# Ledger of designs, part 168: miniprotein binders against p81326

Target 1, 226 residues: p81326
Amino acid sequence: MLHFGGFIMEINHISKILEKEREEYIRNKVEEYLKQGFSKDDAVNKANQSWRTYIGHRIQDVIYNLLKKFLKDSGLKVTTDKALNNRNLPEELDKVKRLIAINYGEYLFLPDADVIVYKVENNDIKIIAIISVKNSFRERRFETTYWKLKLKESPVTSHIKVFLATPDKDNEISYKCPNGKPKKMRIILEYELDGIYFLKEDFEETEKAKHFGKIVEDIIEISKKL

## First folded at step 17 (miniprotein)

Design N56
Fold by OpenDDE base, second read of step 17:
Structure N56 (fold): chain B 226 residues (1-226), chain A 104 residues (1-104)
Amino acid sequence: as target 1 above (226 residues)
Amino acid sequence: SEEEKKIEELLKKARELLKKADELLYEAEELAKKGDYEEAIKKLEEAVELLKEAVKLLEEALKIAKELGNEELIKKVEELLKMAEFLLFLAKFLIEDIKEKLEE
């Protein structure tokens, strides 16, 4: 029985909790930018932009640490694309990097991979899943879908599951057809990706759209088939 | 060096605090499963205080490590600091989650 598994994985109020820090963060950043010589209006705008970036990283860090903790007992390992950008990689991470790389002819590039789950068996590395973390869908709405399709094109990477994790605070993809109007983004993301995991309770659940609390079980199940 | 010894001492103390905090988080979870939400919150609040102290110690250790330019120590401290910050966030989150459940 995973310690903290049932209680910690409900993560339903992550956005609300992070928003409590917003006012203080904005105030401090505004002051910082004013000291740098920006106008009040510019300082406020920059602070708001900084907050969006900051909160995105915080959510990603939370998801990374949760997955790392909960998958540890199953023998699964977790890393990030940031960790793979180092010049001096341990052998294990260098192998992980090569196994998720996408071929563009003369060049290999990494997909956006906020979290990478893999296993090591008999000195062989198998990539299980990539989790993309999105706080907002204002920009690059289908970027995760692009990477999924690219990974499918190679027999080396075609088995890798691609998941999206989001609190979806603005309800951009929480429902397929609210008020009888289809949400194009939700429909396409759910169709193209292997799963969408919500860090909230208020969403339309389907076979592929689940609460984030199910992601650990799903990953473990996938890992047994590989 | 004397500075390296200081870093190791800070790390040791921080690890002890993190261990105690982790135990409290576990106790809080078990209490919450039983429906003892008020007592769970008390355990979590205690964990928050321990974790705040751990973060402070680790920030000091990180400062010293950076001053020494020891990349290995920097990485070690940063990893533990990240864990401490995460646990602190988690404890605060769990308090809010329980409070929300009590209001439903």
Scores: ipSAE 0.085, ipTM 0.524, lowest interface PAE 2.8, mean pLDDT 88
Fold by ESMFold2-Fast, scan of step 17:
Structure N56 (fold): chain B 226 residues (1-226), chain A 104 residues (1-104)
Amino acid sequence: as target 1 above (226 residues)
Amino acid sequence: SEEEKKIEELLKKARELLKKADELLYEAEELAKKGDYEEAIKKLEEAVELLKEAVKLLEEALKIAKELGNEELIKKVEELLKMAEFLLFLAKFLIEDIKEKLEE
């Protein structure tokens, strides 16, 4: 599809926009902390710490908006875990929430579903995929595997695809050991999850570990089989 | 049976511990993102203790369920035990990762 070329170009533009945002964000935060009486060195360190939190949320927002934009014409809808945590949910989102909740006896927990893709067919909702967005290994990439295994155990949720999306800036799971073998974390994540999508260029693609630009086509293809 | 009631009580206590531990793990991740590594480790260590207790309760519940031969209860307990064991592994893994960062 012609749409996929536009999607890949959009990702390149967003990378440049995020870099400009980083520079502006840090500049503004340094000024803010200096006004609060911090030294220059402390202000810079605090600004960098704030950026690490900000960029995690920003990457989630970027992925959400890209998927919403490029899946709309395929009849697919996109929401977020933040939207599902509102007290007064529209009926449609309340149904989405109920269809991804995992039962632990008297407790219900939502998986790490930063972005959720679903479709509405004859007033019934079908969850297509959940995407966990992780900026670094500090963001619990293995927890996504646990949620995948839990979802797989129920006939209501076993069809839901679970994806990890990450820039992997520190090369933690896109790196190969000197012998060419992937690290243990990469092997486990790739084996258990339905896909890993990297927001970076320098890695060796496999059938399940791909450039983020391929996620739209993969989701559309999955939705046609459901 | 009295044994089934005991299992349900153990499961209830374990679920409460798992919920508290999950909240602590989330708080620790947010603290680590801000570079507040020492507080993150403190939260993770607290989660480890809660998760160890949950595992003990669930192991006891599993033993009773197996003695009863109740397949439905065995499945429910095994499911929670797998979750508790995974979260315990994750908490310990994160502590080691953050300690490595602190020493840089």
Scores: ipSAE 0.000, ipTM 0.147, lowest interface PAE 17.3, mean pLDDT 78

Design N57
Fold by ESMFold2-Fast, scan of step 17:
Structure N57 (fold): chain B 226 residues (1-226), chain A 104 residues (1-104)
Amino acid sequence: as target 1 above (226 residues)
Amino acid sequence: SEEEKKIEELLEKALELLWKALFLLLEARRLAEKGDYEEAIKKLEEAVELLKEAVKLLEEALKIAKELGNEELIKKVEELLEEVKDLLKYVKRLIEEIKKKLEE
C-alpha cells in the first residue's frame, strides 16, 4: 500500500509538471515559428500540432520510467520498442524481440509494443505484458487489438497481457454515451484487450478499465502466476 | 507453398493500406480540431477507399487460406478482416459526424 501510494503520488506530480511543460513548450515553439516567417495563427497551430506529437513520446517515456522504477524490486524488467529496434541487440533483448515476433509464413513482424514487461529465470525470458500508450485515439486505434489477437494465436505468446494506457483527454473511451452505453471503440478495446489504464481521475472504473496507479500491482500479480 | 506466398503478399499489401488509412485518420482529426472540416472529410473519404481495398485483399487471402484448409491462417485473416471492417464503419460514422458540424 505504501509502495503503491508513492506510485500514485508520482503520477500526480508528473501530471502537474506536464501541464507546466505544455505552456513553456507552446510559447517557445510559437516564437520559433514566428522567427521562421509564419503568421501568428499558423505559428500557434503548428505549435499545438508539435505539442501533440511531443507529449505522445513524453508520456511513453514517463510510463517506461515509472514502470522500470516500481517493478525493479519485484524482479521484473522493462524495455521499449525503440530499444528492440537497435541493430546490435544484447542477447537478452534479442530474446525478448523473438518472443513477441509474429509469424506471417516466411516473415516475422514485431507488434507495436511501446513498453514491454518481462522477467528472466535461468536465462529464459518470460514476457508478462505489452503496454500500448495512446495520448489520443486519432491514429492506430485498432492496432493494439490486432496485435492482441495475433499474440493469442501462438502457445508461445498467448499468455502475454496486452494493455492500453491513455490520458484519454478527448473522452473518447473513458465516458459513456448519453444513452448510458459505452462508445463502440471503448466496447471493442475493453472486450479484446486485457486492460485499459487511464492517466486521469474522472472516469467510471470496471474490472478491466482502471486508474493507471493500479498497473504496477496488477503486473506483479500476473507475473506470480507465470 | 505458392499459395502461402500469395497470402503473405496480400496480407502485406492490406497492412500497408491499413497504415495509410490510419495516418489519414490522424490528419483528418487534426484538421477537424482546427475547424477545417471540409479537408478533414476529404482525408476520411480517402481512408474509406484504402480500407475498402484492404477488405478486398483480405477477402482474397481468406479464400486462399480456406482452400488450403489451414485453420490457424484462416483465423488470423478473419481477425484482421474484422478489425479492418470495424475501422471502416468507424471512419464512415466520423464522416457523418463532421458533416453535421458543417450544417451548423
Scores: ipSAE 0.000, ipTM 0.099, lowest interface PAE 19.5, mean pLDDT 77
Fold by OpenDDE base, second read of step 17:
Structure N57 (fold): chain B 226 residues (1-226), chain A 104 residues (1-104)
Amino acid sequence: as target 1 above (226 residues)
Amino acid sequence: SEEEKKIEELLEKALELLWKALFLLLEARRLAEKGDYEEAIKKLEEAVELLKEAVKLLEEALKIAKELGNEELIKKVEELLEEVKDLLKYVKRLIEEIKKKLEE
């Protein structure tokens, strides 16, 4: 086996690069907030909060770009919920938007869909998968699970696979029963979702919990059955 | 200072090259897994060139940091430079491993 230091090594390198960006980012933001009249402590706290938001978007962008690139040869297309929030959508994206919408009676709302994978066949759009990207599992632990369950309620969306991608830096869901104690979040997420993909090496692998490097193959396989 | 800004610019450019190199590594892996070893090697060779350029930029940044006597910046640049050099060595090893497979 070509020891390509696993997709993991590349991801580990990505994490290191991002940590180097953090120092500069924090410094610049602290300076900005000090100029706005905040105290040093407040400026640091605000900068750290800003970084958490920023790094979340960066990871999402990386995953989006990776999937877009690797799925292209298979004829699969990738978009984001952000791209679908435009008033004037191309016909193709307007169709995608309608095919992932959840019915709440008088209103249609989109699920949180950081990445949306779809195919175009005979001018028809088929949604294949939604990938939620989470850097940390703070307050919104089961948000992705909620959307999976809602999508499952409609025959229009029930076929859509919902995946979670995470580096899980704080080891919140990396193991099911560390030290013999069940991790509720890992167990529930793995049960309810179609898959969890880790951007790290140190995790408990199962049928549904895999390294992120496997997500492309899994999506392609699903697309062939659709 | 103007010199500090220059260091920051060099670091930013180096990081951009690192990102590009990492994407090439990922692509090379995908190609190798499919058995397209020749194309994988081509991607890795391109990554090598990007990483070499990143090394040059970081070495320049390190020089400026040393001239300024900024110990914090020196340490930061040195650490990044070491990481890039390690990555470069890794990519070169991968190329050699794939070449061996092509000879089989």
Scores: ipSAE 0.018, ipTM 0.384, lowest interface PAE 5.1, mean pLDDT 86

Design N58
Fold by OpenDDE base, second read of step 17:
Structure N58 (fold): chain B 226 residues (1-226), chain A 104 residues (1-104)
Amino acid sequence: as target 1 above (226 residues)
Amino acid sequence: SEEEKKIEELLEKADYLLFKAMLLLYEAKRLAEKGDYEEAIKKLEEAVELLKEAVKLLEEALKIAKELGNEELIKKVEELLEEVKDLLKYVKRLIEEIKKKLEE
């Protein structure tokens, strides 16, 4: 209980913790871009963009590691789409890759799957969930929804739960109707996805919109039904 | 700034249109696989219209971004615009391919 409580508090501040590194990171990147011949303004802009990418990856890594750790005791395994982007995969991962692939006729493509949770039982692999990690919703806001719908259309993948994990720093989807105005993105994401998990406390909680601390329990529960 | 907010709004709208177009594309492909070519073409034509609208929105966003001199936003919009245009070309080609199958 104490470990979960401490974990919950730490995860709520993940953005703040990571932002402590921002100033130094930006300074270093600005210097790098200036040396490359960019103007000061361009260097700053590029540095900021680089930071966004960097912080996104770090949040993804944190979530991956947390899920891997907390799901280990339940016998569940965790991997990433990056790990699957290899020509020579172990048999297990090769099977995972095939089981999440989406059919486009002549081609198979993988959904965006920052984190993939699966179990191995009697040499059979069952995909349990895909977690998409979004730090911000500035680009491809409905891409996760698209993948969920695509996965739902195949009997091979229809059982796979798709979750979104986000700190939602800018409160883009934290509330459904702030100030009486519906947030289209929140409504659509919540409706289409199996769950949204917030790495923060300040959000509108619903049946599908929960604190990230609930994701482990939810995944374990799902795994028992498969 | 107000202009940046406008760009973000345009991008959001474009993303939504792109999403809808992709859904239509998927439905169309499934329909075509089942031999329902007429309905597949109808879905793809709808997708074309959505993508054209997305292009317009992104072009407007690009214009504003250029006026602001924000290179980051310019690049972002240009990349998305290229993606949408490529998808548009693909959808159009797919329509032609399905039409040929319908004539067969």
Scores: ipSAE 0.031, ipTM 0.372, lowest interface PAE 2.7, mean pLDDT 87
Fold by ESMFold2-Fast, scan of step 17:
Structure N58 (fold): chain B 226 residues (1-226), chain A 104 residues (1-104)
Amino acid sequence: as target 1 above (226 residues)
Amino acid sequence: SEEEKKIEELLEKADYLLFKAMLLLYEAKRLAEKGDYEEAIKKLEEAVELLKEAVKLLEEALKIAKELGNEELIKKVEELLEEVKDLLKYVKRLIEEIKKKLEE
């Protein structure tokens, strides 16, 4: 889907591009469902439901592809939790998986690590960052925070930076409330996580809450402080 | 072919420069919103230099693609070159707008 030129243009206006995609996607899906014999109201509802599922995967894929492309020249590698869930992994990815897995007694679980950035030096693997991608916070508001707290408990994983990347389309964490205070969700996420990267132009910026375009520079800088 | 590999390398380099320029553009917009016009102009002027270099690389890629007679590759390079030139035009206009605010 990503073209060389279009790929770069998307980074500056990802939230606007995704909004245009939404309008086109919903229009096309409504037509599709109408052709299948659904009523107008049902077709609209089904199209909106389909979009919610689609956009979650779409944003993750965009972020993965952008980071993979733009970190390669810095000697950094990128993978996904989906890639790590294969039964027979290449040795390198098997090591990555073992370095981020959390032990719950008899069970091992991977954190909510949609995208994982790591480096390889002299056959040693160092995990740099985990990026959790959230289109909406409605059902899973503190998952990223939970995983950050769990990773902090182990000397193997305590150095790993945990970032949230989000368009925050519903403005759940982008702005202060009318009374001048940040929303509770924003306060907790910013306090516990290593950074929040917004896929939108309008938001309240802080040292930890930045535009997504800053993520490559930040990751490269972190990787230098081995 | 070796020529096709050279074109892909030029496209990758131009794409990276375009990416860096867009990050500077975003930083400049944020600075301008905060009233830091001088720093915003500095970032935009840096973006202009990156975009000029990207244009140069893409013009080289277009020359090679035309010599190969590869219509698909010619179209791909022309499309990216137009996007880069459009962005360069936009950034230059934005510099002039911010300079006017500084002079006010």
Scores: ipSAE 0.000, ipTM 0.119, lowest interface PAE 18.7, mean pLDDT 78

Design N59
Fold by OpenDDE base, second read of step 17:
Structure N59 (fold): chain B 226 residues (1-226), chain A 104 residues (1-104)
Amino acid sequence: as target 1 above (226 residues)
Amino acid sequence: SEEEKKIEELLEKALELLWKAMILLEEARKLAEKGDYEEAIKKLEEAVELLKEAVKLLEEALKIAKELGNEELIKKVEELLEEVKDLLKYVKRLIEEIKKKLEE
């Protein structure tokens, strides 16, 4: 019980800890862009954009490592779409890649899958869940929903659960109806996805919207039904 | 302002301590899972000291923010301070629970 509490606290602080690095990062990037010949305003804008990308990757890495660690004892394995973007894949990962691929007629493409959870039983691979990690929803707000819908279209992938993990720093989807006004993005994401997991405490909890600390239990439970 | 910069510096230092404390918590968890409860407690005690120091820094930052009358900064510091205090309470509880297990 206590270990779970500690995990929750750690998750809630990840975004804040990472934000500490922002000032130094921005300063260094601004200097770099100034040396490249950009104006001060352009350098600042580019630095901010770079930071958004950087922090997104950092959060993704943290979530990946956490899931890998906490799912290990259950016999579940974790990988990423980046790891699958290799010409020389181990047999296991090659199978994983094929089992999450979406058919576009002449082409197969992978969904955005920041984290992929799967199990190996009797040399067969079963994909359990895909977790999309979003730090902010400024761009491509419904991209994860698109991939969920595409995965549903095939009997090969229709069973795969799609989850969204986010600190939702700007409170874009933390509440369904703040001040009596419906947040379309929260409502749609919650409806279309199998779950939303928040790396924070200040959110409206529902059956599908939970704290990130619950994701491990939920994934394990799903894995038992497959 | 110079005072605002000081607040930011204090916040930065506090967050650094928080990060170090979190690392110790994770190490302690791993040790406890292996049955090394005594060593786990040592790590947690180290974390307690770091968190106490972070509380002091944040309290200083809060004082300065209040003196400036900056409501936004006050709120930010208060929220972080509350979180650190909650974490501190949690770590102390963990220590007590592990100690209890060692006595059984």
Scores: ipSAE 0.015, ipTM 0.281, lowest interface PAE 7.1, mean pLDDT 86
Fold by ESMFold2-Fast, scan of step 17:
Structure N59 (fold): chain B 226 residues (1-226), chain A 104 residues (1-104)
Amino acid sequence: as target 1 above (226 residues)
Amino acid sequence: SEEEKKIEELLEKALELLWKAMILLEEARKLAEKGDYEEAIKKLEEAVELLKEAVKLLEEALKIAKELGNEELIKKVEELLEEVKDLLKYVKRLIEEIKKKLEE
């Protein structure tokens, strides 16, 4: 479909922009650290570490904007956990928040869902999917699995799909059995989650592990079955 | 360095325990859905012991990372430790909830 062709083209365009952005960011940060008195090697290392932190937030924003743009014509809406934590919520978002909140006795907490997809039908709100965005799996790698297990416990939230979106640049979960040995993190994440979407070209594709370009089509299909 | 290798070994062992605990959590969920609450509690209690061991290993790794003054390793270990501690709290709450159902 033309709508889906535009989405894939925009993902490719964003990837190229992020590559150029990385080069400029690293160059500027190296210069900054050199002015602070760090050696060339230390400046380069610190700049690369700074980029890893920066790109994590940047990828989340990119995913939110892409999904918002390309799901709009399918009657689907997109929000973020950050938006749901605002004190003054519009009525619609307040309803979304209540439908996704997890009960911890006296307290209700939102899952750490970076992006939330929902629909409004006959004045009722249905949550379709939660998307966790991770730049690296060395930190907070099982947070998404924790929230998936928690959501399964309630009839109100058990239908909600939980997806992981990641560039996985360090190949931490890109392959199930590299060098002939099972990669437990990839195997567990694929088993427990409803899908893994890679923002990269080189990975082991399965029914549940796909290129990010397929996420819009998958979400639309899921929403029609609800 | 030798200390950095020890930190990586401790992290690998902690992750192994975390993965085993998550498998037990899924087994417990399936047992609870079938109404087999006693067996579900057993699996969750086993997961608690694995997670407690993972916390100890991560606390040791954090101590070594702080002694090295390696800010990147400190952050990495602290984030994983926080995640494991949160999961441990969740599992303990699940045990209490299932025990309550047994008492009904």
Scores: ipSAE 0.000, ipTM 0.124, lowest interface PAE 19.4, mean pLDDT 78

Design N6
Fold by OpenDDE base, second read of step 17:
Structure N6 (fold): chain B 226 residues (1-226), chain A 83 residues (1-83)
Amino acid sequence: as target 1 above (226 residues)
Amino acid sequence: SEEEKKIEELLEKAYELLLEAEELAKKGDYEEAIKKLEEAVKLLEEALKIAKELGNEELADYVEFLLMLVKYLIKRIKEKLEE
């Protein structure tokens, strides 16, 4: 359990992520539109409109930032697949990229990895976990499972935990057997993945299906065993 | 739209309350911090209602996520204060 200091940190992280990002985004967009020749009022209006369209991606960003901050205190590092999509990577990130790559014979491809958690010990990088963030399951329902299975096929990547984080707004996977009918997707995802973390309170909790608030603790525990 | 502006105002006020809660928590005033967070929940719930009425799923999703975090934080603080 987080001590009182942990609560302060949690409040701090939430407040900073929410307020600072918005302010910074609006400021930057206003400046951008001013440079394009818009009036101050028009720039502000356009910035706000841009922010509204950006909100859909904010959940992923918030999760990333939360994990980054909370795991940093434990000496763990966090990156994203997007950050790895660069030709000129720092040595550390280049190593991370290579350690999560999946072999397709002539080609290496990266799994979908919204968040990648790793540690550095004695100049050695150990990949701990990959977190996929999904707001909905309307498309590509088993994509995360595919990547988990592919990672499991190699001794280089088989140890990497794969987690799914989702608000599951449509209750597609919140319960295993609602109304006595098995939810195929919940059952399969829970079976194949190392964990599902719900960004909500109304779900069926199991050993693998937990509240998102537990993900940091779980990752830290895993990191100690590696 | 006017409704979207209202949502933005509610979110801004909620964020302010989160900042106030942070400062209170830093001072060790966890009870008052919880009160601020509970006020933020009310604002976010109103924002969520408006977002749903507008059919803005993305905004509704975001607000729901914020609500989850704030509620979870409140729960954890309360649990700790009871120990």
Scores: ipSAE 0.203, ipTM 0.605, lowest interface PAE 2.3, mean pLDDT 86
Fold by ESMFold2-Fast, scan of step 17:
Structure N6 (fold): chain B 226 residues (1-226), chain A 83 residues (1-83)
Amino acid sequence: as target 1 above (226 residues)
Amino acid sequence: SEEEKKIEELLEKAYELLLEAEELAKKGDYEEAIKKLEEAVKLLEEALKIAKELGNEELADYVEFLLMLVKYLIKRIKEKLEE
């Protein structure tokens, strides 16, 4: 279990990471705008405006940074589907990509794996878990379950845990029986997935539906069995 | 803007309180640590309100995530006090 002091230190580190990411984001956006013909001052101003809009979409990146920091001491590594879609992949990440790719005849596709946890032992790679981050359930309600079911079909990927992380602002899956009737979406997601981690305090807790703070311990526990 | 500057000031004050809470927790002063975290919660709730009023949904989501983490820390310290 994560030490209390570790959590506070990590929240402070997230603030520092976001500030550092802001510097890098602005630097890259300034270069992009300069290439488009904007003046230095205009490029800087436009980059700053772009960052303010961008920061809010970073729950996924914050989850990535938290997991990367807390899992490092357990010998676990963390990457993202964005990193795996880069054209110039390091050999280690190319191996990770091969181990989670799903075969559709002549085509290979990656599951919707926002965050990926793996380990390296004796130059061999083992995928532990993939985490899908959902802020809303409007249009893509069962996408995560589709990928879980596809991964289960192959002996190469069937061991990979599939987790959902969500603030669930609209209380769409926080409760099984909010109005005295079971919520179909909550029931299906909990049944098919290996876990749901809520980025909120108010929800119906079960063995598979937990507070996000427990995700690190669960991943470490799973990795010990592989 | 003035509103953006106020959010930054609120976040900076919240981070200061989190650092103070960490030092208190290391010393075993859990009750005082909880007090500092609860003060941070109030600042983050104010920052969240301003972010929502600005229509900056992205920043509001980030602040709400931090708020959730701080509230979880309070719960864990309270559980430790009951040991």
Scores: ipSAE 0.013, ipTM 0.346, lowest interface PAE 7.7, mean pLDDT 78

